# Designs tried in a protein design chat: VHH binders against o26223. Part 18

Target 1, 191 residues: o26223
Amino acid sequence: MKLLWTSQHIKVTVHIDGKVSKMDVLEAIKTRRSIRKYQDREVPEELIDKILDAAMCGPSAVDERPWHFIVVRNREMLEKIPEVHPYGAMVKDAPVAIIVCCDSSLEKIPGFWVQDCSIASQNILLAAHSLGLGAVWTGVYPLEDRVEGIRRLFSIPEHVIPFSVIPLGYPAENPGTRDLFDPDRIHLEKW

## First folded at step 15 (VHH)

Design Y3
Fold by ESMFold2, fold request of step 16:
Structure Y3 (fold): chain B 191 residues (1-191), chain A 124 residues (1-124)
Amino acid sequence: as target 1 above (191 residues)
Amino acid sequence: QVQLQESGGGLVQPGGSLRLSCAASGFTFSEKWMSWVRQAPGEGREWVSSISYTGGWTEYADSVKGRFTIARDNVKNTLYLLMDSLKSDDTAVYYCAKHIYSAFPETQDEFDYWGQGTQVTVSS
């Protein structure tokens, strides 16, 4: 509203007032839970853009970056995903879903695309959580029935492999946090 | 071991009705797409109908659309084909088939298990 010439105090005020609450990375990792119930509320395109930007920041084997993402908002398509994905029932209730895919023509090291797309998928979950959204990773690869079902539903070409379907939205549940640290899984120097 | 057991076939007059059943065991029935496929004497197998694992998405061959209804009961692990307005051309052995993929089939190789079949004969 006001001209900001000659005042650093106005800039500081805008910075404080205009910033979303920052979530610590360790807090985000520890508090993220799979969310399968969503409010009937649209997710702005701008948030999806931020989430996908985060997904693409993940490392990949020899920087191959094999990932592609399909953003699904069409209600009819979202309602069909549960028909080809046995554990994707909650997708019909989500305002949006992201399908993480591997373009096998971009592979530089065979088979490492699974790790690459897993990293991108986890980054989607964490970014969504940091933005006040809930999400869940529903597995597609390596289950043959789901892979082909999703491929045909979305007209995905044969050299592109659907890896995961991630529905997301504003949460309508709070499953709480878990304490999963297990010191017995830590081995010093040797097994 | 996957087992598919069809029943409910028989002799019926044109215009009549039959209900075929397929009892399924040895796999998680509620997680698989299922189909009915038929084979008339001296002919190849013909896809009749498919149903998604929830029952929410069904399709039919043009030759049976409007007359046949595919259904499933995931509690009883049973697939059904409700056949109405039967015609002589419907005479065939009807097979219950389990999908490999969660998709409508493009070839017969997309079914990994078949039942023994049940005979449907439509004759006046």
Scores: ipSAE 0.320, ipTM 0.719, lowest interface PAE 3.9, mean pLDDT 90
Fold by ESMFold2, look of step 15:
Formats: sequence, C-alpha cells, structure tokens
Structure Y3 (fold): chain B 191 residues (1-191), chain A 124 residues (1-124)
Amino acid sequence: as target 1 above (191 residues)
Amino acid sequence: QVQLQESGGGLVQPGGSLRLSCAASGFTFSEKWMSWVRQAPGEGREWVSSISYTGGWTEYADSVKGRFTIARDNVKNTLYLLMDSLKSDDTAVYYCAKHIYSAFPETQDEFDYWGQGTQVTVSS
C-alpha cells in the first residue's frame, strides 16, 4: 500500500495502491462463518458505527424500521449474559456485543418485525466480516425465558423485544469456508 | 411431566445445619433458573433464594444472607439449599420452584412448577 502526502494546508487522502481492500459482497456472504473465539483486542468505536450503519440499511416491512441496538462493552454485563442465555457462553470472552431489539410501537405490519430484525442481524454479521471481525448470532427471540432474561438484565422496557445477541471481535479461529449449494433445494415453477 | 421432589428436611436445634435437595426431571434442568421458596405456618410464601443456569449468579433474601447457600448440580439435575446457623424463624415448608423466565422473580406468578415441599423445623 502506497501513501500520498500533501501539504499541511490541504486535506490528506490516503490511497491503497492496487485493488480496493474491501471484500466483494458475494465473497462476504459465502465466506462468513460463525466465530466464537476472539482475540484480547478492543474493537474501535468507528467499526461498531460502520456495522450499525449497515444494520440500519436493511429493508423492513412497509419501511417500519423497528430495530434498536444496545452496544455492550462493559465486562461485568458481558459476563452476566451467559447466566440468562444458555448458549451465550462465548459472549463473556468477546470485547463487545450488540443486542438487536424490536420496538413494538414502531410495527406497522403485525409480526413482520421478526423478519426485519433478522435482516438487521444478518447485516451485522456480514458487515463485521467485511471489516475483518468475527461474530455469531445467538438466538433470543422467540424463547420466552431468554427474552425476559435479557430484558431484565439490560432494563429493556416491556414494549421492546430483545431479538438476538451478537458477540463480536477480531477472530481467534478460522473454521474455513464450505460449499453448501444444493440444487435439490431449488424448484422451478412449482414445488 | 415436569417433576420436582424436595428432600432433606427435618427437626434441628437452633444453630444447626441442614441440606435440602430437589431432584428435577421432565425438562432441561441446565437451561432453567431455579428458586427456593418457604412458607411458615399461617404465612404467605416467602422467596428465599434463586440461582441462574450455571450457578454463577445467585441472590438471597435478606433474612437468610450469609447463612444459606443455594447450589445446583447440572449433571445430577439437582438443586440444593445448604442451611447453616438455623433459627426458629426458619421453621417452614421449603419448596423448590422452576422459573418461567431467566431472571430473578418479581412475583410468585413467575414460577410454573413447584415441588411438594419438605418440612424444616427448628426447635428450642
């Protein structure tokens, strides 16, 4: 990578010589894996901002955009998540987690908030991957015990529904990629 | 299908100790919060202690803090209450209770299954 320097009176633009360093979208989708082991390394706020911007770019039913996000960096809180979420053990080892929530007062189409928050959650996974981070979606909704556990732990009001907890960080594992395309799942015209 | 069976109660002098057990079956024990609740004669039910899935987060009623210890064994699907320094005020039927939610209870309506209870009597 070559850096171009200009005078102190002009804005400096940093260029990466050669190919753009960002991941192609199809490559991101095909290579993203659930990452449950993280380096002991902080994730810059700038990257979290980019991930949440991407999350909010998802489509939603009737453009209702029902999502809210809780960014959790506090070590004590991260360590409590496994106590209310039986499959959230890796969260205690993550430098940060994002809780995707639905504000039910924003629903315009009953029940489609699940699809809306699923789209936002997947965008978080893809954006994290494209930025060199690893993440995993741990399910909260529709499991009543997990929903209420997370709600009380984070003081989430009754009309807001915690949907998913997504720990993320610089990956400390590489599970590799898989070719999962199955043409038998494709039906033309009819089942 | 859910079954909770308490045991280990009995007669004890003040200052004594007891260990209560609650055998659980019919659900995934390691994925549920559990509590001990007691009821003295003529009184309402009083929450005693709660424990999270792993046992890593416990809470106690002020009346028993420092004297009682809640524990669980997720291999044997058993909940425990270790009671030390027993007082006459601890005389009650002790129930184990299964939580609906993964949270400390705010009301007694947050338990969906109860054991039959085991009597603890602390006598002078």
Scores: ipSAE 0.322, ipTM 0.711, lowest interface PAE 3.7, mean pLDDT 89
Fold by OpenDDE, look of step 15:
Structure Y3 (fold): chain B 191 residues (1-191), chain A 124 residues (1-124)
Amino acid sequence: as target 1 above (191 residues)
Amino acid sequence: QVQLQESGGGLVQPGGSLRLSCAASGFTFSEKWMSWVRQAPGEGREWVSSISYTGGWTEYADSVKGRFTIARDNVKNTLYLLMDSLKSDDTAVYYCAKHIYSAFPETQDEFDYWGQGTQVTVSS
């Protein structure tokens, strides 16, 4: 079933002062924060496409690419997610959420799908940030209660494992930046 | 250690009301779905009602719809069952049950902890 992405070109004039300063990779990584408050503003489909493109560009074990993505915009469904995810309260306030899933039938090496989906999830967060959006990683796997809750809510097949729920939107908060560098966590040549 | 302790059962006449309580401890109560299950004499366990984390979702067995109300107080770590218009067929031991999953139960295997139960007897 070809998900007919009806590209309604909503020209989001991001009135950022004219210089779309392309955020470099290091800047994106260092300045990214979890955003849990969002503006009452729709996210254009074009941005979601870019984010999903980025999500699929990460490495995977033996190039297995086991990930699937559910894009959720339906308000009713967004409002239901907090009922099956105890730390998903912010999802109801987001204009869109991405559910990252693993198709176990695509797995080539057991267990590496967690790394693959983690990479995809992080790329979603970084891409969102670079595009002027806020996002947060809400963990689903490996907690069985959340996995099954999300599975049933979205009628996800048994061979597909929901991994994370990532709400996205234009940020309505600014938590600031953090310096997380810790030289005590660096060991040279040996522990 | 997870503990569930039911209370509030007793003897009532048909048409009467009872309020059951379940005190929960040993886990984060607000992060778990909860249910009531009952067992009548000589019968199997019957699902009665379930409630989501905050009570946003509730569901009832057809046999108790319109008469029973499930509720929870996450500050007090307590589950409740308000029972109105009680019938003789409501006579059973009522159990509080903790969910494994964040969903309405499909089988009895979806509960990982049970209380000891409280006896409800409806008789003239």
Scores: ipSAE 0.792, ipTM 0.903, lowest interface PAE 0.6, mean pLDDT 92
Fold by OpenDDE, fold request of step 16:
Structure Y3 (fold): chain B 191 residues (1-191), chain A 124 residues (1-124)
Amino acid sequence: as target 1 above (191 residues)
Amino acid sequence: QVQLQESGGGLVQPGGSLRLSCAASGFTFSEKWMSWVRQAPGEGREWVSSISYTGGWTEYADSVKGRFTIARDNVKNTLYLLMDSLKSDDTAVYYCAKHIYSAFPETQDEFDYWGQGTQVTVSS
């Protein structure tokens, strides 16, 4: 019995008509992909505001909410980010990038800020995808060369830690969907 | 193990030109910023030039600006310094140095590895 893997090409029909089809949360999670190619098209400020709102809706340890966001649209700065991030080449092609940072002065419990900023970063990716944008998480923390590179480029204070750089734009690629479910990683009650 | 090996130094007349090379090994060369630093006899180490890992961003000390050009070949794992219009004051041992940070150095402590250096002598 040859299991015909019907590759259901989920045609993300970007309906050009202004009705942003409401994507449910499970669909957003399952269909999200890293996008590194972008159209020569500006992202409206309204969409960035929605994405940032979503970024701030995640939980944080003891509600510390240590995150800050730098929104970068300046062409010169977008072109400089790849010079301080070895895997940030796609940032120069994006119309906008969000830098997620932690203000260490807001931290209440040591070490949980990494989880808090990770949740914020993931919410940015999911929100962007739900709005018809493509994005990719480029890791900054905990690599010291990248942390200090981004810090100096944007004149970020010493008590504020750059965590991630996320370029965003209308996607110019469609990498398709992947099935990443692995039952061997699931243990019931005991290893 | 990280290794940096400079070459191309020598004796030249004022107004002459030299090309220095630094062969790098033991790390991913294309993911690190690199610099040239020189030390004249009886003097401290002086920063000369730095280059980003892509080569798209370069800076120079005022003393060498317009005369020196820093470059790199990431396929060959090699850093270069093209030196034109050489002056007597350019006489020094020239070192290649690996950056800790993806930024222009503020202090000498921002380098984690150094080469052995190559001697450049500018004399009539």
Scores: ipSAE 0.833, ipTM 0.923, lowest interface PAE 0.5, mean pLDDT 93
Fold by OpenDDE, fold request of step 16:
Structure Y3 (fold): chain B 191 residues (1-191), chain A 124 residues (1-124)
Amino acid sequence: as target 1 above (191 residues)
Amino acid sequence: QVQLQESGGGLVQPGGSLRLSCAASGFTFSEKWMSWVRQAPGEGREWVSSISYTGGWTEYADSVKGRFTIARDNVKNTLYLLMDSLKSDDTAVYYCAKHIYSAFPETQDEFDYWGQGTQVTVSS
């Protein structure tokens, strides 16, 4: 009796039809990876709108919602980002990038804008992944060289702080999934 | 500790050429913009040229454009200035400078570290 180990090829049926297969939130979180290689394919504006909608759905301190988003599709600008961001090499290969910024004039409590923009940035990554796109978070803040580099490149006013640059595109790599669960990082009731 | 050390200066005749070098240490060289700045006798400091991380973006002062070339070797942690068609007005101490920002400098305050400089004298 030869036990034929049927390797269940999980056929990720990419339903080509317009029905965006709804990825559940836990699946999105667990399977998300940083994607730095992209297909030579444009990202529809509709998907960017959905991603930005998700970016604005996160909580913020006292509902200050200090975030602004620059959507960059211009090839010249995408190619210049790596010159002002030392880890931004992949941006030149992406069809689009989102720059997350904080308007300090909207800040109600000092310092919480970092949390607010982080939540927005993570929501961008999760939303992108759930929509079949790849993305990566490239940190700008708090490094002053990158902050000012991005500021000047995009003519961002002084009261607005660049926080992150997130290139987006259809993925041209599959790094696989990671199990990052670490029970040693869990403390019950006390340290 | 951040260190910048210039070399390659000297005495040359008008029309001559020099190659300056700046050895960098104490920071991740490939992650910083770099510039050359010069100071002639009795004059203020003058920006000469700047270069981005990879060397993909360079700018020059009008006074040296077409004659000078800024370059870098990130493996060797070295900044270069190739100076051709030297003129008497190019006589100065040449400084290597580390950028604070990933941008072309607007003022001298945008540099956080300077070398000791190397003397370039153009004289017949």
Scores: ipSAE 0.835, ipTM 0.924, lowest interface PAE 0.5, mean pLDDT 93
Fold by ESMFold2, fold request of step 16:
Structure Y3 (fold): chain B 191 residues (1-191), chain A 124 residues (1-124)
Amino acid sequence: as target 1 above (191 residues)
Amino acid sequence: QVQLQESGGGLVQPGGSLRLSCAASGFTFSEKWMSWVRQAPGEGREWVSSISYTGGWTEYADSVKGRFTIARDNVKNTLYLLMDSLKSDDTAVYYCAKHIYSAFPETQDEFDYWGQGTQVTVSS
């Protein structure tokens, strides 16, 4: 139902269309932090859809778009990820995780899929942050023990390479913003 | 460099019990999956059991399910095999083996280091 404009006690300006406040892209990039503690709260499917839509907006080498995504909500499966990923302990406590994979049959430029899937992974982190979620990129590729562990756990075929596991949820921690700008890393014209 | 040293084997009556130990060094034990593999006289090596690096995920060969328990102590860097209800068919040299992958093995080529083995003999 529409809000009535005739009531002087109704603050209609903030909820007329259900619009949420947009985060400036530079703010999102600067304020995103790795979040490893999550509330016991479901993440709606609609938010996951928005995050994956954003992930697929990334550029890729020769537009190869080699990425595939596995959305994991099953509690038993989430609890097994730490058994194959030594630094994935927080995944068991996440309401959902996204596994970013490369389908090597889509690769047009050998080896650039790593950059492509890195871009998709970072877009997942930024989109999650802009939607009020926290996430962290846990590395899989190029660590062979993790790659094979995740592949076998999720029945990922031989030609598909798991790249990263990204647990996400509503954050239960606030590590704060960092100031990491270093002018000494900037070189003009030459090294 | 990597060193695996089994102990605890011996002569046991059918129905008896043994606990095998494997002392590990030269790698980060708490980050690796481990297995027990056995070799009976005149036979090839047979996978017995595997354990994830936390100990939270274990699997057993059908021939030993319900009788053997694999365990690990990541503080002492030690792998264990508790063997109960031993049968003559369990007579073998028992090896501990280090996994290449964080997964249950599909072939014996998925182990990169092996111990020297400890003899278990089950005899009436």
Scores: ipSAE 0.296, ipTM 0.699, lowest interface PAE 4.2, mean pLDDT 90

